# VH-VL binders against GMP synthase [glutamine-hydrolyzing] subunit A (guaAA), part 31

Target 1, 190 residues: GMP synthase [glutamine-hydrolyzing] subunit A (guaAA), of Methanobrevibacter smithii (a5uk20)
Amino acid sequence: MTILVINNKGQYNHRIQRSLQYLKIPTELVPNTLSIEEIEAKNPIGLILGGGPSIEGAGNSEEYIKHFDIPILGICLGHQLIAKAYGGQIDTSNTESYAKVEINIVNDENLFSGLAPKMEVWSSHKDEVKSIPDDFEILANSNLCDVESFKHTEKDVYGIQFHPEVHHTPKGSTIFENFYEICKKRCNND
Short names: E, the ipSAE of ESMFold2; O, the ipSAE of OpenDDE; V2, 0.75 times the mean of E and O plus 0.25 times the DockQ between their complexes.

## First folded at step 21 (VH-VL; framework fv_narsoplimab)

Design d3 (from z4 with light chain K26R; at its last look DockQ between E and O 0.71; V2 from the best seeds 0.77)
Fold by ESMFold2, look of step 21:
Structure d3 (fold): chain C 190 residues (1-190), chain A 124 residues (1-124), chain B 106 residues (1-106)
Amino acid sequence: as target 1 above (190 residues)
Amino acid sequence: QVTLKESGPVLVKPTETLTLTCTVSGFSLSTSGVGVSWIRQPPGKALEWLAHIYWDDDKSYRTSLKSRLTISKDTSKNQVVLTMTNMDPVDTATYYCAHYYWIQKYGIDAFDIWGQGTLVTVSS
Amino acid sequence: QPVLTQPPSLSVSPGQTASITCSGERLGDRYAYWYQQKPGQSPVLVMYQDDKRPSGIPERFSGSNSGNTATLTISGTQAMDEADYYCQAWDFHTAVFGGGTKLTVL
């Protein structure tokens, strides 16, 4: 019942793992250079793709996104990698975001359960998803970023541009607990 | 061996700012997974957690005291510093610093080694 | 912050079992930790992550945590076990201690 956190070399990847530990969610932080077979051998119930400085440094993350059928959550860079893997558009924001931002939650039946209509989040990024891929829907937006979160319409693949793992996102624990519930429901229904 | 030692003891007047230094030995404050907390205990009363700092300079504070507390570290001096503003007689307590270590499959994500504590008295 | 509630005191006879409880909303969804403190001394960690003993803690100490309650159990209680006991949990990124239980061994 382990969620693997894929370390894409950002400063917050350990904080993602620590957040899960404090929520008593079984977790392991792994390099983004593990092979598909090495990931499979750990028998994860979900993947979290961590943040990082660049898409070029994301190792095998695109392979993981395309191969695995277990729930996937992309955070910051991970959110952008999911969009790119499915044909979305990534570009530099016209506004850098390094502050608390209020996001509007437009769908609360899944990752944002219990959080609608708005939540305060910490944003620390220059790049953003400019257009979402086909077969995705927007879950949240803000005045600064049209795509704060999305979900694949058929798969349990989620992206968030903000950082739930930091204390500047007061309800970040609920995001992680909701993702864990998605992972557990998937196991129970399979 | 891992050891921690609080500065003091100290006498502080009401409204003044308390500064406590925890000097550590047997580990580096920059080691991935390391952290240090401050915990206090008023005479005859329960333990009260105050603040924590991690090796990567992430910090957390007791919510009710957040506006009064600052935690920082100086890795080159093996020191963790707590400041607490606007001291009041109710803040009279023994103040402890404590070691924390947790990273990936290793360590105890709690306070496994404590300093001897230092008495802080706020005069009335 | 969440409140962790412990009984203020507990008395047992030597050789009997002491069970010290720590109650908090959904505490079983978090790890519980236990500390022993003897008079004039710093606290000592005696249980972590619900049921794991640090090195040097006797096997007569055990722990459990489910629902809203964590329990530290001392079997075959000895006079040296007389101390104050505190539970602790993490509330996301902040730590919370219980009010403490004074264990007396008569």
Scores: ipSAE 0.755, ipTM 0.890, lowest interface PAE 1.3, mean pLDDT 91
Fold by OpenDDE, look of step 21:
Structure d3 (fold): chain C 190 residues (1-190), chain A 124 residues (1-124), chain B 106 residues (1-106)
Amino acid sequence: as target 1 above (190 residues)
Amino acid sequence: QVTLKESGPVLVKPTETLTLTCTVSGFSLSTSGVGVSWIRQPPGKALEWLAHIYWDDDKSYRTSLKSRLTISKDTSKNQVVLTMTNMDPVDTATYYCAHYYWIQKYGIDAFDIWGQGTLVTVSS
Amino acid sequence: QPVLTQPPSLSVSPGQTASITCSGERLGDRYAYWYQQKPGQSPVLVMYQDDKRPSGIPERFSGSNSGNTATLTISGTQAMDEADYYCQAWDFHTAVFGGGTKLTVL
């Protein structure tokens, strides 16, 4: 029962793994160059797609999104990759990248369960999701970004633009815990 | 083989800034999975975690003291430095630096090696 | 700002079993660490990740963690085990220590 963290070479990807370990969540950080068969062989209960400098360097991450029918959480670039995979729009942010942002949680089910309607998060990105794909809904927004978080309407596929894995996101641990619960529930139902 | 040694003033006046240095040996501060924490202990009281610095220069602080604490490292000198501003007699304590390590397979870390500690007294 | 609560003191006779508890909200969902400190000495890691012993720690030391409580157990307690014991956990990159337990061997 392991969650795989897909390393997209972002500066915080190892912190995702560290965060999950602090939360006593079985996890493994793996390269984004693993084949689908290699990922399958690990029998993950969920995938977390980490951040990264560019979509071009995301390796097989987009293929993972399209292939696997398990819970998926995309962070920053991972969030954008999910949007891309499902036909959403990604573009350069029209505003400066602010480190600290207050987000508005418009749907607190599942991923944001137990969290206040507003929370402070760490955001570092060049690009953002400009429009969500079909069959997705927005979970959170901010004054700086309309799509801080989204979810597939039927699948356990989540995206968050901000970084829950850094201490500058004080409630980030809750997000990982909630995702882990989502993974466990799916595992028990299969 | 891994050793840590605290150094700095043993007497500080109120409102002054404390600067402590932790000199490490037997490991590199840039090695993945490595970190160093500062932990203090007032005489006859419990251990209190202050700050932590990871190999990737990520830092964390005790929330109640965050505004007063700064942790940094000099990899070339194998040193970790802690500064604490506006010292008060209540800050009198033995200050320890401790090695942070990851177990095999990148498991969760622990403070496996501690320095001897240095007693810092804040007094007029 | 999580709080780890330990009993301030515990007394046992030589050969008896000592159980030191550490309680905190959802502590069972975190790893617990334990440190032994003798007078005038630095703390020594005696248990990590709930139930793992570092090299050099006697087998009479064991650990468990479930629910809201981590427990350090010392079987066949010896005079040399008299010390202060501190539990510790991580709260999202912040380390937290318990208040400590003074173990006296009568």
Scores: ipSAE 0.812, ipTM 0.914, lowest interface PAE 0.7, mean pLDDT 94
ESMFold2 (binder alone), look of step 21: mean pLDDT 93; pTM 0.949

Design d4 (from z4 with heavy chain K105P; at its last look DockQ between E and O 0.84; V2 from the best seeds 0.55)
Fold by OpenDDE, look of step 21:
Structure d4 (fold): chain C 190 residues (1-190), chain A 124 residues (1-124), chain B 106 residues (1-106)
Amino acid sequence: as target 1 above (190 residues)
Amino acid sequence: QVTLKESGPVLVKPTETLTLTCTVSGFSLSTSGVGVSWIRQPPGKALEWLAHIYWDDDKSYRTSLKSRLTISKDTSKNQVVLTMTNMDPVDTATYYCAHYYWIQPYGIDAFDIWGQGTLVTVSS
Amino acid sequence: QPVLTQPPSLSVSPGQTASITCSGEKLGDRYAYWYQQKPGQSPVLVMYQDDKRPSGIPERFSGSNSGNTATLTISGTQAMDEADYYCQAWDFHTAVFGGGTKLTVL
C-alpha cells in the first residue's frame, strides 16, 4: 500500500515524501536509477515522479511511465516526462522559473476533486508542456501556462506543472489525498 | 547533543521590531529533513506556533501574523532568526525555538528538542 | 487556521488513568503529537505520530488517534505527571497546537 516517490533530484523531492507522511500515506523515496524489477519488487500502488533539474538526469523515470500500469503522478519535471513519454511537446517556459500562479481548474474530477475552480500554486520550472499528447486532456491552465495539469483519458496518469508539496501551494494536500484515493481504488479493483 | 538557545532583547517598546536569534548546535541547518520553528507562549496561556524554516529554505508562517513575521537562517553561523514587526503588549510571551527532523532513522517529525525560551516583554 | 480542542483541565487521583483528548477537523488523517510542560520549564515531547513514545518517556504514556480525536492516556498516573499537556498537528507545513490541558493529580 505504498506510493513510491521517484527522486529526480529536484529541490522539493524530499518534501513530496514529507507531504505524504503528513497525511499518513505510506510512502518511500527511491532513486530514479532503480531497475524496473526493483520497483516491481516494492509492489507500489502508485508512483509520484518528482521534479528535477533536467530531463537528462531523470534516470529511468520515462521507462517507469511506459512500463507500469498503476496510477502515476508527475510533478514539474515528472509532469514533463509524462508528456514526453506519450509524444507531447516540451519547450522553454516564457515565464520566470519561480512564481505564484493562480490556476484555473477546468476539470475537477479525480485529482482536483473538492477544489475550487481557481487556486493558488507554486511554479518552479524552466520548461513546460506546450502541447498535450494524444489521449490526454487538460485539467488545469493559467494565464502563464496552458497546460498546468493534464490526465490520460483512459489511464490514471496525471501531470501537474506546479508543486503541490510546498507551502506556497496551500491546497496541495488535497491533491495528494485525491491521488492516494485513486491509488487505493485501483488496488482494490486488481 | 542537539541544543538550541534563544537570544535577543527581553524588553521591546510598542511598534518596535523584535529580532530573536536561535543558535543551534549538534546539527546542520542545511541537512535534509531538518527544520526549526519558533513558538511562543504568553504568560499563563497556550503554546502558539509562529513560523518554521526548512532545510531547503522553504518557510511557513502563522497566517494571522504572516505580515509581521520573517524567519531566516544563516547556515554558516548555525543560527535561525525571527523578526516580528510592530510589537504590541499582547505579543508579550516566552519565545521558544525548537528542533524538527523527520528523515529516518532518527527523525520523528516533531518538536523533539526545545530551547529554554526567552521572555520578551513589550512595554512602554 | 485549524483548531485543536482540548479540555482545559482534568483531575485524577494517583494510580488512576488520565485520558486527555484532542479534537480537530481531519485530525484522524494526520499525526498527532503531545507535549508535557511543567511550570517554568520548556515543553517536552511525550508522544509523536499518534502512539509512539520518545526515548525516556515512561510506558504508562500511550497515544491513539481515531476519527478526528487524538487521545493521550496516562495509566497509573503519578504526582510527577501533573503538568500542562498540549496536542499538536501539522496542517500541511503549518503547525497547530491545542489549547492545552491542565492535569492535576489529587
Scores: ipSAE 0.359, ipTM 0.796, lowest interface PAE 1.6, mean pLDDT 92
Fold by ESMFold2, look of step 21:
Structure d4 (fold): chain C 190 residues (1-190), chain A 124 residues (1-124), chain B 106 residues (1-106)
Amino acid sequence: as target 1 above (190 residues)
Amino acid sequence: QVTLKESGPVLVKPTETLTLTCTVSGFSLSTSGVGVSWIRQPPGKALEWLAHIYWDDDKSYRTSLKSRLTISKDTSKNQVVLTMTNMDPVDTATYYCAHYYWIQPYGIDAFDIWGQGTLVTVSS
Amino acid sequence: QPVLTQPPSLSVSPGQTASITCSGEKLGDRYAYWYQQKPGQSPVLVMYQDDKRPSGIPERFSGSNSGNTATLTISGTQAMDEADYYCQAWDFHTAVFGGGTKLTVL
């Protein structure tokens, strides 16, 4: 089964696809303008919402978040779109930060399996989640951002503010492997 | 027609810094999904990957040599440059640059086109 | 970074099958690539993504990868196949080559 990567027009969306290809995870990079029916026709086992320049340019991504019950991982802009879709608060930083950051993993149950207690990540901040939505819990934080990652308490919906797809996040491949395991586990239950 | 050609000094003294240039033709270093690697081969020995650079300026280095290596590109000159500091006789090798492209359907993420290589000898 | 182990040499007679192995921990979970290098020449890609043959590579070349071992197989081996063969894999953002196998066709 295929994980679809939703191209929200950021510069790293092709790197998400490449990272999955290196891991032999079946994947396809698709435009954020596909209809719900077009996504359904591809029979995906999970969605990854890629990064992008703006929420306004995210096409149908919020619709996908609200419609699909399969596992969803939001990266950077995708993380922020999940927060917005569920009523969370987003704020624009007046300073952009492009640096390696160490995050503190406070819940390693699924997405961060094998990565606790800390992980080095690459961060590119302008917008950040100020508060998490209802029915979400924080998975990781840092000195730069209180919400580096969250998940829905009932659904397999995950967000990360950092970029696992770049070499500056050395253990980023484990995030993708863990998400694929979440997707496969969900398929085995159905 | 994709081609790559390595250029630089053929003789280097111990402790000096080596600078190698890979001049590319038939593709743009700005093309999404393009990458260029440097790979070396000491005479009679195995291939050793050194570094790569992508179209978006992302870079990666062989861990054991990271402190000695710098890779960069100049898209307007069609050049990828490798700098290696503190050269030692064990660094004597043929140095290759190689092209790869990873975006489907045409990308195979392999070193599909290699330069002819340039022999660098490190000797007093 | 991962270690890819190849036998240092292999000898076959013309017409026989040559099987060159490349071993690494969980290598079957990643793609393997193979390169042929003749004396004085640059390497040439002969197999990519485990079992896919580039255009211009004869059908007698095939590949497989499962568990800890990738294999390049040359059926009906010809004298022109005498060369060094290297396997290669990506470890996420870095590449690693095997030590190479000298194939001799007697």
Scores: ipSAE 0.551, ipTM 0.820, lowest interface PAE 1.9, mean pLDDT 89
ESMFold2 (binder alone), look of step 21: mean pLDDT 91; pTM 0.936

Design d5 (from z4 with heavy chain I108V; at its last look DockQ between E and O 0.82; V2 from the best seeds 0.81)
Fold by OpenDDE, look of step 21:
Structure d5 (fold): chain C 190 residues (1-190), chain A 124 residues (1-124), chain B 106 residues (1-106)
Amino acid sequence: as target 1 above (190 residues)
Amino acid sequence: QVTLKESGPVLVKPTETLTLTCTVSGFSLSTSGVGVSWIRQPPGKALEWLAHIYWDDDKSYRTSLKSRLTISKDTSKNQVVLTMTNMDPVDTATYYCAHYYWIQKYGVDAFDIWGQGTLVTVSS
Amino acid sequence: QPVLTQPPSLSVSPGQTASITCSGEKLGDRYAYWYQQKPGQSPVLVMYQDDKRPSGIPERFSGSNSGNTATLTISGTQAMDEADYYCQAWDFHTAVFGGGTKLTVL
């Protein structure tokens, strides 16, 4: 019943794990260099792809996205990696790297269940998803970014550009809780 | 082995700023997983968490006092500093700093070691 | 800010079992921590992550967390166990303490 956090060497990856612990969610932070077999051996119920400085340093993260048929949550770089893996477009943002952003939740099902239509988040905008891939839908946007969050239309694959693991995202815990519920439900159906 | 010691003024006038220092020994403030919190206790009342600072300089504050609180650390001195502005008699309390440790392998993520505390009285 | 509720006081005879409860919203989905404080002393951690005892804490101390209530249980209560007990939890980067329970050993 463990969610694996894939460490993409971002400054907040450890905070993802810490956040999950605060929520009493079983988790393990693992390097992005583990083989698919090594990840499989851990029998995760879900994957969280952490942020990182670059796509080039994401190791096997993209392969994980393509291989595993379990719930996946991408954060920042992880979000972008999901877009890339499915044929979306990633480009440099026109905004500052870090900022408090108010996002508009356009679909409050699943990941954003129980959250208000608008919420404050901490977002990194060095790069961003410029266009979502096919078979994805936008879950949230902002004045700074059209794709603050998206989801695969059929799979439990979610991406969020912002960082729910930092205190600057006050309702970030709800996102993790919702993702955990998604993971548990999927596990029970298998 | 791990010790914390609070220091600062024991008497503060209303509207003045309180500055408390927590000197730590037996651990480094830069060690991954380490954190330090300030917690106060008015005489005869309950414990009240104020602020926390992690090794990576991540900070958190009690919401109701956030505008008045600043927590910082000096790794070279092994000190954590708390400032609280606009002090009021209601802020009279024993102020504690406490050790926190969290690791990937699920260490004791509690306040496992406390300082002796320092009584701060706010009075004209 | 979330509130953790404890009974303000509890009395127990020596040798009897004391159960101190701590209730809060979603506490069942959070780890509970317990601290013992004797008069004029700093708090001492007696339970962490619901049911784990720190080194040096007697086995008569145990903890549980179910629903939205965490419980600190002291079996075979001794006079030395007379103290204030505080529960604590993390509310996503924020620590919260209960109001405390004064345990009297009669």
Scores: ipSAE 0.839, ipTM 0.922, lowest interface PAE 0.7, mean pLDDT 94
Fold by ESMFold2, look of step 21:
Structure d5 (fold): chain C 190 residues (1-190), chain A 124 residues (1-124), chain B 106 residues (1-106)
Amino acid sequence: as target 1 above (190 residues)
Amino acid sequence: QVTLKESGPVLVKPTETLTLTCTVSGFSLSTSGVGVSWIRQPPGKALEWLAHIYWDDDKSYRTSLKSRLTISKDTSKNQVVLTMTNMDPVDTATYYCAHYYWIQKYGVDAFDIWGQGTLVTVSS
Amino acid sequence: QPVLTQPPSLSVSPGQTASITCSGEKLGDRYAYWYQQKPGQSPVLVMYQDDKRPSGIPERFSGSNSGNTATLTISGTQAMDEADYYCQAWDFHTAVFGGGTKLTVL
């Protein structure tokens, strides 16, 4: 019942893994260069695509997004990679910028269960999703960023522009717990 | 071998600011996975966790004391510093610093090695 | 913010099994850690991640954690095991200690 954290070379990927450890969620941090077969051999129940400096450095992450039917959560760069993989438009300026913002939760049935109507987060919104694909819906927005979070309308594929793994996101543990529940439900039903 | 030593002991007057230094040896404060906590124990009472700092300068504080606490590190001096403002007689305790190490699946994600502790007395 | 509750004291005879409990709401959904502290000494880690024993801790120490309760078990208790015992858990980014249990071996 392992969630794999895909290391996209950002400074906070270890914090994602540490956050899961403190929540007693089985986890392993793996390089973004593992083959599809190597990921399959680990029998994960979900993937978290970590942050990173650029889309160009994301290794095989887009292949993972397109290949795997298990739940996927993209954080910051991972959020942008999901949008790109499904034909959305993103700003790729490679500018790192963060702000503490309050997001508006517009759908709380899944990833944001128990968090509506608003949540304080540490968000990156200078490298942001400009438009989402047709088969996605917005889960959260803010005054600074129209797309703080999205979900695929049919698949358990989620993106968040903010970092749940940091102290500046005080309810971040609930995001990880909700994602783990999504993974466990899929595993039990499949 | 990993060792930690708290500065002091110290006598502090009420309202003054306490500054404690933890000097570490046998490991680098910049090593990925490393952290240091401060934990205190009033005479005859339970352990109380205060603050933690990680190698990447991430920090956490006990919520009820966050407005009074600052933790920092100087990797070149192998020192972790705790500052606690507005000291009160109830803050009289032995203060410990403790080693933490966890990365990927290696180490103990808790306080595996403790300093000997230092007595901080706040005059009544 | 979880509160970790321990009995204040426990007495056992040498050779008996001591079971020290640590109770907290859904504590089994988190890892539990245990520390031994003898008078005038610094705490020593004796159990981590529920049931893992650090190097140098005797095999008679074992741990469990499920539901709302973590338990440190000392089988074949010896006089040298007389000490205060504290449980600890992580509340996400912060650590929380229990109130401690004084184990008396008599």
Scores: ipSAE 0.784, ipTM 0.894, lowest interface PAE 1.1, mean pLDDT 91
ESMFold2 (binder alone), look of step 21: mean pLDDT 93; pTM 0.948

Design d6 (from z4 with heavy chain Y106H; at its last look DockQ between E and O 0.80; V2 from the best seeds 0.81)
Fold by ESMFold2, look of step 21:
Structure d6 (fold): chain C 190 residues (1-190), chain A 124 residues (1-124), chain B 106 residues (1-106)
Amino acid sequence: as target 1 above (190 residues)
Amino acid sequence: QVTLKESGPVLVKPTETLTLTCTVSGFSLSTSGVGVSWIRQPPGKALEWLAHIYWDDDKSYRTSLKSRLTISKDTSKNQVVLTMTNMDPVDTATYYCAHYYWIQKHGIDAFDIWGQGTLVTVSS
Amino acid sequence: QPVLTQPPSLSVSPGQTASITCSGEKLGDRYAYWYQQKPGQSPVLVMYQDDKRPSGIPERFSGSNSGNTATLTISGTQAMDEADYYCQAWDFHTAVFGGGTKLTVL
């Protein structure tokens, strides 16, 4: 029961894979060019869409978001790809800056279980989701970004604008463990 | 043949800064998946992990010592350097550097090859 | 810092089975690693990822990890197995070692 990490060619995709390894979460880092059939053949219990330099370089990630009904977590670019796939609005830029930010957790039922009311994260200042799509709800915000995290109201599709895989996000391991629990519950119930 | 060798031994006075160099051979510090840790062992006591540096310059530090530690590498010189500020007699120990390799599904993700260790004594 | 607890010492007779434990809250949800250290020498990795043996480590070494406890098992214990044994796990981005177990073979 493997979580696939979709490599969207950002600097930190291998760190997502390594983080999962240290948490003993079965995982594989795969190219974003795999077909739907190739992803299905690996029989994943969840997908993590990694960060990357641009939406143009995200390969088949939008196709995965629209096709698969297994849990999906989008990190940074992946968060923005989910918003785009469902008709949300993003503001993109070629410049990037990272900062330590305290986010306010407004819903702690699943991905943020045990983390409310606030969490320190390493967040990108490059792009943000300006408005979330219909059928999504906000899970977290900050003074820098109104949409630090969201989820689909009915599907296990989650986005986070911050990086749980880096040491500047001290409780990032809980995000990955919570996502793994979501994946396992879906697998066990099916 | 992968080998690591710590500089020293060294005598350090209390409050001084310790600098240790690990010289590596048989592998490149730039190889994807490679890392090097520093681990110490006070006389008669347990191993204590201090810091780690990866091929992509990602770093991690023992939480209780983070404010005192800096790890860095110079790939062209095959060296990994540890500095530790404000040394105290309790920091007297043998200091080891150790090889690490893991990427994707390959490797051990643990400390598979160790240097011989170097004694750091904090006195005077 | 997570705490990995090992018994300080263990004695076995030659030929018997030695079981060295390493306890930590939900340690079975992490990989465990084991190192052997003989007096005056550097540690040597003897088990990784719970139950995998590095090249050159005898088959009499085996490992397990479940619940709160990882165990290094040495069957047919020999005099040359007398050493200190340390368990290790990753606490996300940092490593943590157990306190060590001195194995004596009488």
Scores: ipSAE 0.778, ipTM 0.898, lowest interface PAE 1.2, mean pLDDT 91
Fold by OpenDDE, look of step 21:
Structure d6 (fold): chain C 190 residues (1-190), chain A 124 residues (1-124), chain B 106 residues (1-106)
Amino acid sequence: as target 1 above (190 residues)
Amino acid sequence: QVTLKESGPVLVKPTETLTLTCTVSGFSLSTSGVGVSWIRQPPGKALEWLAHIYWDDDKSYRTSLKSRLTISKDTSKNQVVLTMTNMDPVDTATYYCAHYYWIQKHGIDAFDIWGQGTLVTVSS
Amino acid sequence: QPVLTQPPSLSVSPGQTASITCSGEKLGDRYAYWYQQKPGQSPVLVMYQDDKRPSGIPERFSGSNSGNTATLTISGTQAMDEADYYCQAWDFHTAVFGGGTKLTVL
């Protein structure tokens, strides 16, 4: 019952793992260069794609998104990779790359369950999703970014632009807890 | 072999800034997974966590005191520094620094080693 | 910040079992840590990650965590176990301590 954190070499990837551990969520941080077979061999109940400096350095992350039919959470670059994998549009952000942002949660089901309609989060990125791909819906937005979070309409595939793993996102732990619940439910149904 | 030692003034006047230094030995502040926290304890009262600094310079503060606290580290000196502004008699306490370690599945992610503490009295 | 609640005091006779509780919201889903503090001394870690004993801590110390309550249990309590005990948890990236429990060995 392990969630694998795919290390895309972002500065906060280790914090993702630390956050999960604090929540007693079984987790392992793995490089994004593992083969599909190697990932399969670990029998994960979910994948978290961490942030990173560039899409070019994301290794096999996009392949993971396309291959695995388990819950997936993309953070920052991971979020963008999900959009890319499904045909969404990514472009350079018009805002500062580092900032506290208040997001509006427009759909509080699943990933944002139990959270207030507005919450403070930490955003750190150069790029952002400009348009969501088909079969996705927006879960959250902000005055700085129209797509702070999205979800596949049928699959448990989630993306968040901001970083729940940093202390500047006070309710970030709830997001991880909710994702873990999503993972467990899928595991029980299989 | 790991030791922490708090140093700084033992008497501070109201409104002044407290600066405490934690000198660590037996481990490097730059070692992945290492952290140091400051924790205080008013006389006869409970422990109160104040701030934490990780090896990667990530910092966290007690929310109610965040505006008054600054934690930093000097890796070359192997020291962690805590500053607390606008001191008040209510801030009178024994101040501890404590060792923390976490890395993947390793480490105990607790305050496993404490300094002896230093009593700071805030008085006119 | 979340609050960890402990009974302020507990008394036990030598040889009896002491159970110190620590309650907090969703504490069962987080690791609990326990510290022993004797008068005039620094706290000493006696339990980490709910039920793990640091080196040097007697086996009579045990820990558990379920629901919203963590428990430190001292079996065969000895006079030397008289101390203040504090529970602690991480609220994400912030540490929180309980109010402490004064354990008296009669």
Scores: ipSAE 0.849, ipTM 0.926, lowest interface PAE 0.6, mean pLDDT 94
ESMFold2 (binder alone), look of step 21: mean pLDDT 93; pTM 0.951

